# VH-VL binders against q0aze0: the designs that were tried, part 37

Target 1, 268 residues: q0aze0
Amino acid sequence: MKIILVNNRFKENTEKKAQEIAGQLSALNVEVIIDNGLDEPYAGTVDFIMVLGGDGTMLRAARRYGQRAIPVLGVNMGTVGFLSNIEINELAEYLPLILREEYSLEARMMLEVAVFQQQSLLTRVFCLNELLLRSNSPRMLSFALEISGQKLEPYRGDGLIVSTTTGSTAYSLSAGGPIADPQLDAFIVTPVASHIINKRPLVVSPEREISLHLLEEREAIIGIDGQIKMDFGAENRVLIKRAPHPLLMVNLKAKPFFTSIDRSLQRQ

## First folded at step 19 (VH-VL)

Design KK14
Fold by ESMFold2, fold request of step 21:
Structure KK14 (fold): chain C 268 residues (1-268), chain A 123 residues (1-123), chain B 107 residues (1-107)
Amino acid sequence: as target 1 above (268 residues)
Amino acid sequence: QVQLVESGGGVVQPGRSLRLSCTASGFTFSSFGVHWVRQAPGKGLEWVAAISYEGSNKYYAESVKGRFTISRDNSKNILFLQMDSLRLEDTAVYYCAKDRIYYSKAFYGMDVWGQGTLVTFSS
Amino acid sequence: DIQMTQSPSSVSASVGDRVTITCRASQGIKSWLAWYQQKPGKAPKLLIYAASHLQSGVPSRFSGSGSGSDFTLTISSLQPEDFATYYCQQDNYRPLTFGGGTKVEHK
């Protein structure tokens, strides 16, 4: 059995704990690959991914491994968020179930984000929470939103968020978007400080293709899961689709979304 | 140099067929939606048809729907307009035009135009 | 189909004049309105897209405004090269539709 341990080298002493867990797994003849974010993602066959840390570490794991259909377990080592399933002090209790593959999986939709510069693909990334387009200057953006070839009224304001339902509790929420059940597949489109009075958040079928471009030259940026930042100008376009594969989140401990929602939001 | 060149116009009899071509150069043809627009002598502009960049979506003016077929060959950078059951009111200069936004299934303005090809009728 | 009505059909003006052309859609088209300039024997040239945004290379004396169903093209100080016919076109709905044109001619 081969497991990847994902940690953040610089947060919450996770590197030390990852080594301890790797030792425990090796004693059980489990092959362990540690991914602390410094090296390229492991390319070989793997059976399970264990994320040691908070929601941010899970977001990085999802970007690196989410398209491989590998079970991913969130193990909380600090602040409790939306994406961990068990606490680090519970890992020993659940380890036998992990090794016997006695767990369920919850599929979480991901975004496929393609950014272009003058017809050339600049980058293609997969993300769990959201893409943000925002102004990088005091001036408002003027930009077009296209959904499956249909043009909405041009936006004017600070920007726009396109999120998954999992991302509905992240930046989208702060911008006034709805909280969505993460078991739904949908895009949530949330304006950021729109000057257009009737611009409301939209909930959009996951089968749609969403694209954005500026209607005039402005300094803007694209943010992806709050962790990747790219300059964005009038020569750029971004295309957003549902990713081919969802993130497969491991469910060992009951953690009902609606029962827990107030506590999880208070810890953001 | 970004360029569109129409060809295939000429004199035809009513009820017959004609195929127009538009050859693109100086830009990535397969990235852009393209249009046909016509203008009868001494008259205004009339939009005729458009096709998305990958060729999957085709749109027509009501005046030509069912008679004209738009198509594209992205490997050869050619836009086509097959015109069947031609009528005297189809007399016009036919322009092809490129949409301004790449990789879009909508239309945002026609920023590059050809010089046009004339379609007329004889008795 | 969306009917696009331009007014006036022609305007007589002198170099230096402010010229205003209006365009009305038969139903709301949001801000998805383009303006084109055409000189005799030539293909049209895009001036304005999305109601108010200048195409690259278009002089700043041209401006567009409006949303919904009522739109305006303004030439702030007419130049000799601006004598031409101007067309509006909606691109919100398919089929795309042009206005009837406005000829700007030397007084």
Scores: ipSAE 0.742, ipTM 0.895, lowest interface PAE 1.2, mean pLDDT 91
Fold by ESMFold2, look of step 20:
Structure KK14 (fold): chain C 268 residues (1-268), chain A 123 residues (1-123), chain B 107 residues (1-107)
Amino acid sequence: as target 1 above (268 residues)
Amino acid sequence: QVQLVESGGGVVQPGRSLRLSCTASGFTFSSFGVHWVRQAPGKGLEWVAAISYEGSNKYYAESVKGRFTISRDNSKNILFLQMDSLRLEDTAVYYCAKDRIYYSKAFYGMDVWGQGTLVTFSS
Amino acid sequence: DIQMTQSPSSVSASVGDRVTITCRASQGIKSWLAWYQQKPGKAPKLLIYAASHLQSGVPSRFSGSGSGSDFTLTISSLQPEDFATYYCQQDNYRPLTFGGGTKVEHK
């Protein structure tokens, strides 16, 4: 059995704990690959991914491994978030079940994001929470939103968020978007400080194609999961669609979304 | 140098067919939607047809629907208009034009135009 | 189909004049309206897209305004090269439709 153990190299506690867990797994003849973010994603075959940390570490794991159809377990090491399933002090209890593959999986939709400049692909990334388009200056943006070839009234404001239902409790929520049940597949399109009075958040079928471009030259940024950013200008376009594969999240311990939502929101 | 050049216009008889071509150069033709627009002598502009960048969506003015067929060959950078069952009212200069936004199935303005090709009738 | 009505059909003007051309859609087209300029024997030239955004290389004396169904093209100080015919076009709905044109002529 081969497991990737994802941690956050900027948190000494998580790095130390990752080494302890790797040792325990090695003693059980489990091959462990530690991914602390320094190296390229491990390219070989693995059976399982264990994420040690909070939602941010899970977001990185999802971007690196989410399209590979590998079970991913979130292990919380502190404040409860939306993407962890078990606590670190429970890992020993659940480890036999992990090794025997006695768990269920929950699929979480991801976005496929392609950013272009002058018809050339700059990057293609997959993300779990959201794409943010925002102004990078005091001036507002004027931009076009196209959904499956249909043009909405031009937007004017600070920007726009296109999120998954999983991402509905992240930046989208702060911008006034709805909380969505993560069992649903949808895009949630949330304006950021819109100058146009009638712009409300939209909930959109996951089968749609979404694109954005600026209607006039401005300094803008595309942000992905709050962790990747790139400049965006009038010669750029971004195309967004449902990623080919969902993130496969491991469910060992029942985590009822609605009964725990208030506590998780206080963290954010 | 971004350029569109129409060809295939000429003098025909009513009821006959004609095929117009528009050759593109200086830009990535396959990335953009393209249009046919016509103008009868001394008259205004009339949009005729458009086709999406990959060729999957085609749109026609009601006046030509069922008689004209738009198509494209992205490997040769050519836009076509097949005009069947031609009528006297089809007399016009025919322009091809490029849409301004790449990788879009919507239209945002025609920023590059050809010089046009004239279609007229002998009788 | 969306009918686009331009007014006036022609304007007699002198260099330096302010010229205003209006365009009305038969139903709402949001802000998805373009303006074109055409001189005799030439292809049209895009001036304005999305109601108010100037195409690259178009002089700042041209401006566009409006949304919904009523739109205006303004030339703040007419220049000799601005004597031409101007067309609006909606691109919100298919089929795309042009207005009838407004000819700006030397007085």
Scores: ipSAE 0.763, ipTM 0.902, lowest interface PAE 1.1, mean pLDDT 91
Fold by OpenDDE, look of step 20:
Structure KK14 (fold): chain C 268 residues (1-268), chain A 123 residues (1-123), chain B 107 residues (1-107)
Amino acid sequence: as target 1 above (268 residues)
Amino acid sequence: QVQLVESGGGVVQPGRSLRLSCTASGFTFSSFGVHWVRQAPGKGLEWVAAISYEGSNKYYAESVKGRFTISRDNSKNILFLQMDSLRLEDTAVYYCAKDRIYYSKAFYGMDVWGQGTLVTFSS
Amino acid sequence: DIQMTQSPSSVSASVGDRVTITCRASQGIKSWLAWYQQKPGKAPKLLIYAASHLQSGVPSRFSGSGSGSDFTLTISSLQPEDFATYYCQQDNYRPLTFGGGTKVEHK
């Protein structure tokens, strides 16, 4: 068995723990690769990904490895979030199950985000939470939202979020989006400070394609999972569709999503 | 320079067929939906047909539906309008125009036009 | 089909005048209305898209407003080169449809 340990190099405690866990796994004849974000994603074949840290680390792991259909386990290290399954102090208890591959998987839809400039593809990213379009100035954006070739009324506001159901409890929630069942595949399109009062978010079928472009020559940015930032102007377009592969999240411990929402949100 | 150039217009007899061409240059033709728009002498603009950037979707005005066929060859950067069963009321300058936004199956305005090609009829 | 009613059909104006052209759609087209300028013997030129957005290179004296069914093109101060025919066009529905045009002439 080969496992990638994903941690955050900027968090010393996670680095230390990763080393400890690596040692433990090695003692059990498990090959271990540590990914602290410093290097490029490991290109070799692996059987399991263990994410040590919070939601941010999971998002990074998802972007780096999510397309490879590898089981991903979130191990919380004292943070509050929605993407971890077990606590670090529980790892020893569940390690035998991991090694025996006795766990269930929960498929989480990811976004495929393609950013274009003058018909050229700038980047294609798979992400677990959301794509954000927002103004890079105090000025309001005017942009077009197109869903499966249908033009909606031009949006005016600070921006727009296109989120997965997993991402519904992330920035989309802060912007007034609905909390969605993570077991549901859907896009959530949430306005960010629309000039139209109480503009409602949209829940969109994962079979549809979403595109955004500015209607004016203004400075904007695209954010992906709150970690990737790109400049976005009038010559750019973003096309969003369901990623071809979901993130396979390991479920070792039952986590009652709906009954724990209040608790999780209050702690954030 | 972004440019569209129509050709194929001329004098035709009623009931006959004519094929118009529009050659694109200076931009990625295959990335844009394109339109045919015509204008009868001394009259206003009339949208005739449109085709998506991939060529998978075609749209027609009711006045030409069943008689005209829009098509494109993205490898050659050419838009076509096959006009069959031509009528006197089809007399017009025919313009080709590109849509403003790339990689869209919707339309967002026509930002580049050709010079047009005239189709007239002999009595 | 969406009927686009443009008014007036013609307007006489002088250089420096404020010119207003109206376009009414037979039903709501959101903001998906474009304005074009056409000079004699020339192809149309896109002025405004999405009801109120100025096409690149178009002078700022041109402006568009409106949403739903009623739209307006305004030339704040008419210039000699602005004498032409103007057309509105909706692209919210297929078939795309143009207004009847407004000829801006010398007074």
Scores: ipSAE 0.883, ipTM 0.941, lowest interface PAE 0.6, mean pLDDT 95

Design KK14
Fold by OpenDDE, fold request of step 21:
Structure KK14 (fold): chain C 268 residues (1-268), chain A 123 residues (1-123), chain B 107 residues (1-107)
Amino acid sequence: as target 1 above (268 residues)
Amino acid sequence: QVQLVESGGGVVQPGRSLRLSCTASGFTFSSFGVHWVRQAPGKGLEWVAAISYEGSNKYYAESVKGRFTISRDNSKNILFLQMDSLRLEDTAVYYCAKDRIYYSKAFYGMDVWGQGTLVTFSS
Amino acid sequence: DIQMTQSPSSVSASVGDRVTITCRASQGIKSWLAWYQQKPGKAPKLLIYAASHLQSGVPSRFSGSGSGSDFTLTISSLQPEDFATYYCQQDNYRPLTFGGGTKVEHK
């Protein structure tokens, strides 16, 4: 068995813990790779991904490795969130199950986000939570939303979020989006400070494709999972569809989503 | 420079067929939906047909449906309009035009037009 | 099909005049209306897209407004080069449909 440990390079405690865990796993004849902010995702094959940290670390891990159809376990290290399954102090207890592959998997839909510049692909990213389009100035944006070739009324506002159901408890929630069952596959399209009062979010089939482009010469930005940022202008276009592969999240410990919503949100 | 050039127009007899071509240059042709629009002498503009950038979706005006066929060769940057069973009312200058937005299955206005090719009929 | 009713069919105006052209759709087309300018013997030129957005390179004296079913093209101060025929066009529904045109001519 080969395990990759993904930690947060900006959190020294996670790095130290990764090293400790690596030592423990090595003692059990498990090959271990540590991704402590590698420039590029580890190119070799691995059997299991263990994420040490919080939701942010999980999001990064998902973007880096989520398309490999490999089990991903979130191990929380002192943060509050929705994407970790066990606590770091529980790892020792569950490690035998991990090594024996005695766990359940939950498939989580990811987004495939393609950003273009005048027909040229700038970047293609697979992400777990959301794509954000927002103004880079105090002025509102005017942009077109297209869903499977259908044009909606042009949007005017600060921006728009296209989120997975997993991402529904992230920025989409703050923008007034619905809380969605993460076991449901769907897009959630949430306006950000729309010019139209009470502009309602859309729940869109994962079979559809979503695209955005500006209708005016304004400066905007694209944000992905709150971690990737890039400039977005009139010549740019973003195409969003369901990623071809879901993230396979490991369930070692029962974590009822709806029961824990209030607790998790209160602590954020 | 972005350019569209129509060709293939001429004088035809009713009931005959004619194939128009539109050659694109100066832009990535395969990334844009394209249209045929015609204008009868002294009359207004009439949308005729459109084809998606991939060529998989074709749309027609009711007046030409079943008689005209729009197609494209993205490898050659050419748009075609096969006109069968031509009628006197088909007399017009035929323009090809590109859609404004790339990689879209919808249409957002026609920002570049050719100069048109004339189709007329012999008595 | 969406019927586009353009008014008036012709306008006589002088240089410097404010010219207003209206276009009404038979049903709501949101903001998906374009305006074109056509001069004799020339191909149409896109002026406005999405009802109110000025196409690149088009003078600012041109403006578009409206949503739903009623739309307006305004030339704030008519210039000599603006004498032409103008068309509205909806692209919210297929088939795409044009208005009947408005000829702006010398007074």
Scores: ipSAE 0.890, ipTM 0.947, lowest interface PAE 0.6, mean pLDDT 95
Fold by OpenDDE, fold request of step 21:
Structure KK14 (fold): chain C 268 residues (1-268), chain A 123 residues (1-123), chain B 107 residues (1-107)
Amino acid sequence: as target 1 above (268 residues)
Amino acid sequence: QVQLVESGGGVVQPGRSLRLSCTASGFTFSSFGVHWVRQAPGKGLEWVAAISYEGSNKYYAESVKGRFTISRDNSKNILFLQMDSLRLEDTAVYYCAKDRIYYSKAFYGMDVWGQGTLVTFSS
Amino acid sequence: DIQMTQSPSSVSASVGDRVTITCRASQGIKSWLAWYQQKPGKAPKLLIYAASHLQSGVPSRFSGSGSGSDFTLTISSLQPEDFATYYCQQDNYRPLTFGGGTKVEHK
């Protein structure tokens, strides 16, 4: 068995723990790769991904490895979030199950985000939470929202979020989006400070495609999962669709989403 | 230099067929939806047809539906309009035009036009 | 199909005049309206897209406004080169449709 431990190098406790766990796993004849974000994603084949930290680390892990159909376990290390399944102090208890592959998987839809510059692909990213388009100035954006070739009313506002259902409890929520069942595949399109009062979010079928482009020369940015940032101008276009592969999140421990949502949100 | 150049126009007899071509240069033709728009002598503009950048979606004005066929060869940067069962009312200058936005199946205005090619009829 | 009605069909104006052209759609087309300028013997030129956005290279004296069904093209101060025919065009629905045109001519 080969396992990737994903941690955050800027969180010293996660780095230390990753080393400890790596040692333990090695003692059990498990090959271990530690990914602290410093280097490029490990290109070799692995059997399991263990994410040590919080939701942010999970998002990074998802972007780096989510397209590879590898089980991903979130191990919480002192944070509150929605993407961890067990606590770090529980790892020893569940480690035998991991090694025996005795766990269930929950498929989480991811976004495929393609950003273009004059027909040239700048980047293609698979992400778990959301794509954000927002103004890079105090001025509102004017941009076109297209869903499966259908043009909506030109949007004027600070920005727009296209989120997965997993991402519904992230920035989309802060922007007034609905809380969605993470087991549901759907896009959530949430306005960010639209000039139209109470502009409602859209829940969109995962079979559709979403695209955005600016209607005027204005400085904007694209944000992905709150971790990737890039400039977005009038010559850019972003195309969003359902990723061809979902993230396979490991369920070792029952964690009811709706019964725990209040607790999780109160601590954020 | 982004440009479109129409060709294939001429004098035709009613009921006959004619094939117009539009050659694109100076931009990535395959990335844009393109249109045919015609203008009868002394009259206004009339949208005729459009085709998506991939060529998978084709749209027609009611006046030409069933008679005209829009197509494209992205490998050669050429747009076509096959006009069958031509009628006197089809007399016009035919323009090809490029849509503003790339990689879209919707249309957002026509920002580049050809010089047009004239289609007329003989008695 | 969406019918686009332009008004007036023609307007006589002088250099420096404010010229206003109206376009009405038979039903709501959101803001997906374009304005074109055409001079005799020439291809149309895109002026405004999405009702109010000025196409690159177009003088700022041109402006567009409106949403839904009623739209306006305004030339704040008519210049000699602005004498032409103007067309509105909706692309919210297929088939795309043009207005009948407005000829701006010398007074």
Scores: ipSAE 0.891, ipTM 0.948, lowest interface PAE 0.6, mean pLDDT 95
Fold by ESMFold2, fold request of step 21:
Order: structure tokens, then C-alpha cells, then sequence
Structure KK14 (fold): chain C 268 residues (1-268), chain A 123 residues (1-123), chain B 107 residues (1-107)
């Protein structure tokens, strides 16, 4: 059996805890790969991924491994978030179930983001929360949003967020988007400081294809899950659709989204 | 250089058929939507048809629906207009034009045009 | 189909004049309107897209404004090369539709 432990090397307690867990698993003849973010993602066959940390560490794990259909468990290391299932002090209790593969899986939609320059594909990235298009200068953007070949009124403002339902509690919420049930598959399209009266957030079918391009020369950036940044200009275009595979989140402990939502929002 | 060249125009009899071609060069043809636009002598512009970059979506003016068929061969960089059941009112110069935005299923303006090919009738 | 009504049908003007051409859609088309210039015997040339955005290489004396159903093309100071016919076209709805044209000609 082979497990990846994902942690953040810049937090000593996650590094030390990952080594402790690796030792325990090795004593049970489980092969452990530690991914602290510095090396390339592990490319070999893996049965399970354990994420030690908060939502940011989970976002990196989703980006690196989410398209591989591998069960991913979020283990909270002290900071309350939206993406953990169990606490670190509960891991020993649940470890036998993990090893026997006695757990359920919850699918979370991911985005596939393709960025082009003059017809050439620059990059394809998969993400769990959102793509952000925003101005990188004091001037506002003028840009086109196309949904399945249908053009909306041109946007003018600071930018736009295209998020999953999982991402509805991240940047989209701060920009005025709705909280969505993460078990739904949908895009949430949230304007950022729009100058167009009555521009509202949109909830869009996951079967749609979404694209963005600038209508005039401006300096802009694309942000992905708040962790990747890329320059974006008048020669670029972004295509967004539902990723081929959802993130498969492990459910060991019942954690009802709506029962805990107020506490999670207060810590965000 | 980006270029579109129409061909296949000529003099035909009413009720017959004609196929126009538009050959593209200097750009990635398969990345862009393409249009046919016509102009009768001394008259204004009339949009005729358009096709999406991958060829899956086709759109027609009401005046030509059921008679004209737009198609494309992305491997040969050619746009076609098959014109059946031709009428005297189809007399025009026919232009092909490229849409300005790549990898789009919508249309954002026609930024490159051909020189046109003339379709006329005789008895 | 969206009808595009363009006025006036012709304008007699002198070099240096400010010329204004209007275009009205029969239904709201958001800001998805383009303006084209055509000289006799030549293919049309795109001037403005999305109501107000100037195509590369088009002189800044050309400007577009409007949204919804009412749009305007303005030439701030007419030049000799601007005597031509101008067309609006909506590209929000399919089928795409042109206005009837406005011929700008010497007085």
C-alpha cells in the first residue's frame, strides 16, 4: 500500500508530524511518500493521500493530485477550515479504517483552466476553488465573458471570479458571491467591483464552457486558487470547464457542512 | 500575412446550384469562426452565414435558410458555401471574413475580409 | 431577427466636419455592435467592435458609443479618406444583421 503525506515545510509541526506518521505507517508495511511542496509531484502509483494542514495545503494537493482519482483525506492541524474531515488528534482512532479502506468518498468538482496566447496553449491547470481575472494596474478592465457561445454584457471593473461550489466560501464570498453547497456541481461567476449596474453573481451549469478575454489592452493577471499567478493581456484567452475528474475527498467522520458553517466562516 | 481568397463565383441560371470556396492563409484557420457576407450591386451589406471554428455550429440568414449550406475543411484551410435553388435576388458579390477572436463559439467582429467573388445570372 | 435601423442614409459633409451616424436595434443587443467602413470597390473594414473599442490601426478621430438599442459612430474631424459608406452590425444574436448603411460624401 502506498500513501502520500502532503504537508507545508514552512510549518515545523506539520513536518515533524508527517515524519511521525510515516514511521507509524512504515511499521505497518505501508510505503510513504512525503510531499512538502518543494519537489515535483510523485508520479508513481498511489493508493491514498493524507493532507496535513489547512485549506491551502489541501488546495495544493488537489492541484497536484486531484485528477488522479486517488482518495484524499484532510487532517486539520489546528486552524479551522472547510476542507478537513478529521483532527490530527483523531488520526490514531481512524487509522485502522484508512488501512482497511473502510470509508466513503465525496466528490468535489474541480476546474480545468486553459490559458492561451495567440492560439498557443501556455498552460493547463486544475484547481479546486477558483480562477480570478483581475486588473494589474489602477485602470479597470473591459472584458468579455462567454458561456457556451453566448455573450453576456461586457464587464467593466476590477475583474471576475469563476469558482466551484467548494470555492464559494473563498474569494468569491468576499466579492459578494453566494455560499453554495459543495456537493453541487456548478460554476459560480462573481464580478469584482463591477461598474455595470445590476451585474449579479451567476450560478452556471457544470456542462457549460466559460471563456474570458480582454476587449482592450490592459495589464491583468490570472490567479488560480490564490496560489498561482500568470500575466494576462489583450493577446490572451482563458477557457474554463469542469475538470475530467473530481477531487475524491475521504469521509471518515460525519462533518455536516451546514451545522458547522458559521464557525468556519468566522475563522476565515 | 493574413489572407482570404474567394473563388467559385460566375454566371449561372436561376434554380441551379453553385459552390463558393474561400481559401485561408497566414493564420491558424481552424482557430477562428468564419462568415459569408454578400452585397448586391449598389446595395448594402447582408450577412449570409457563419460557422464556428471547429465546424459544429452553423448559422444562416433567414433569406438563405434551407437553400445555402456553410461548411469548412480545417485540414485544407477552406470555407465553403453551397448555394442551391439560386434566385435572381442572390445576385451579389460574396465575401468571406474571419472573426477576430480565436477558440470562440460566438462572434466578435470580422477583422479580415477577402476581395469577394461575384455571382450573377443570365437567361 | 434583429432589425438594425441606421440614420441618416446619407450625409453631405466637408473636410473638418464632425460627422455623427446613429444605429438603432429593434431589441436590446447589449454592447455587441460593430461598425464597418467600406469604400467603393473594396471589402469592408472593421472600425469598432463591442460598441466603443477601436480596432487596431483605426485613427482616433473615430469613436463609438451606446449600449442596449441605441448606438453612435462619430468622426470628430472628417478627413478626405473618410468619404465612404458606414455600416453597423449587431453580433449579440444569430443571425447577425447589418444596418442599411450611411454614405458620407462631399458636399
Amino acid sequence: as target 1 above (268 residues)
Amino acid sequence: QVQLVESGGGVVQPGRSLRLSCTASGFTFSSFGVHWVRQAPGKGLEWVAAISYEGSNKYYAESVKGRFTISRDNSKNILFLQMDSLRLEDTAVYYCAKDRIYYSKAFYGMDVWGQGTLVTFSS
Amino acid sequence: DIQMTQSPSSVSASVGDRVTITCRASQGIKSWLAWYQQKPGKAPKLLIYAASHLQSGVPSRFSGSGSGSDFTLTISSLQPEDFATYYCQQDNYRPLTFGGGTKVEHK
Scores: ipSAE 0.761, ipTM 0.903, lowest interface PAE 1.1, mean pLDDT 91

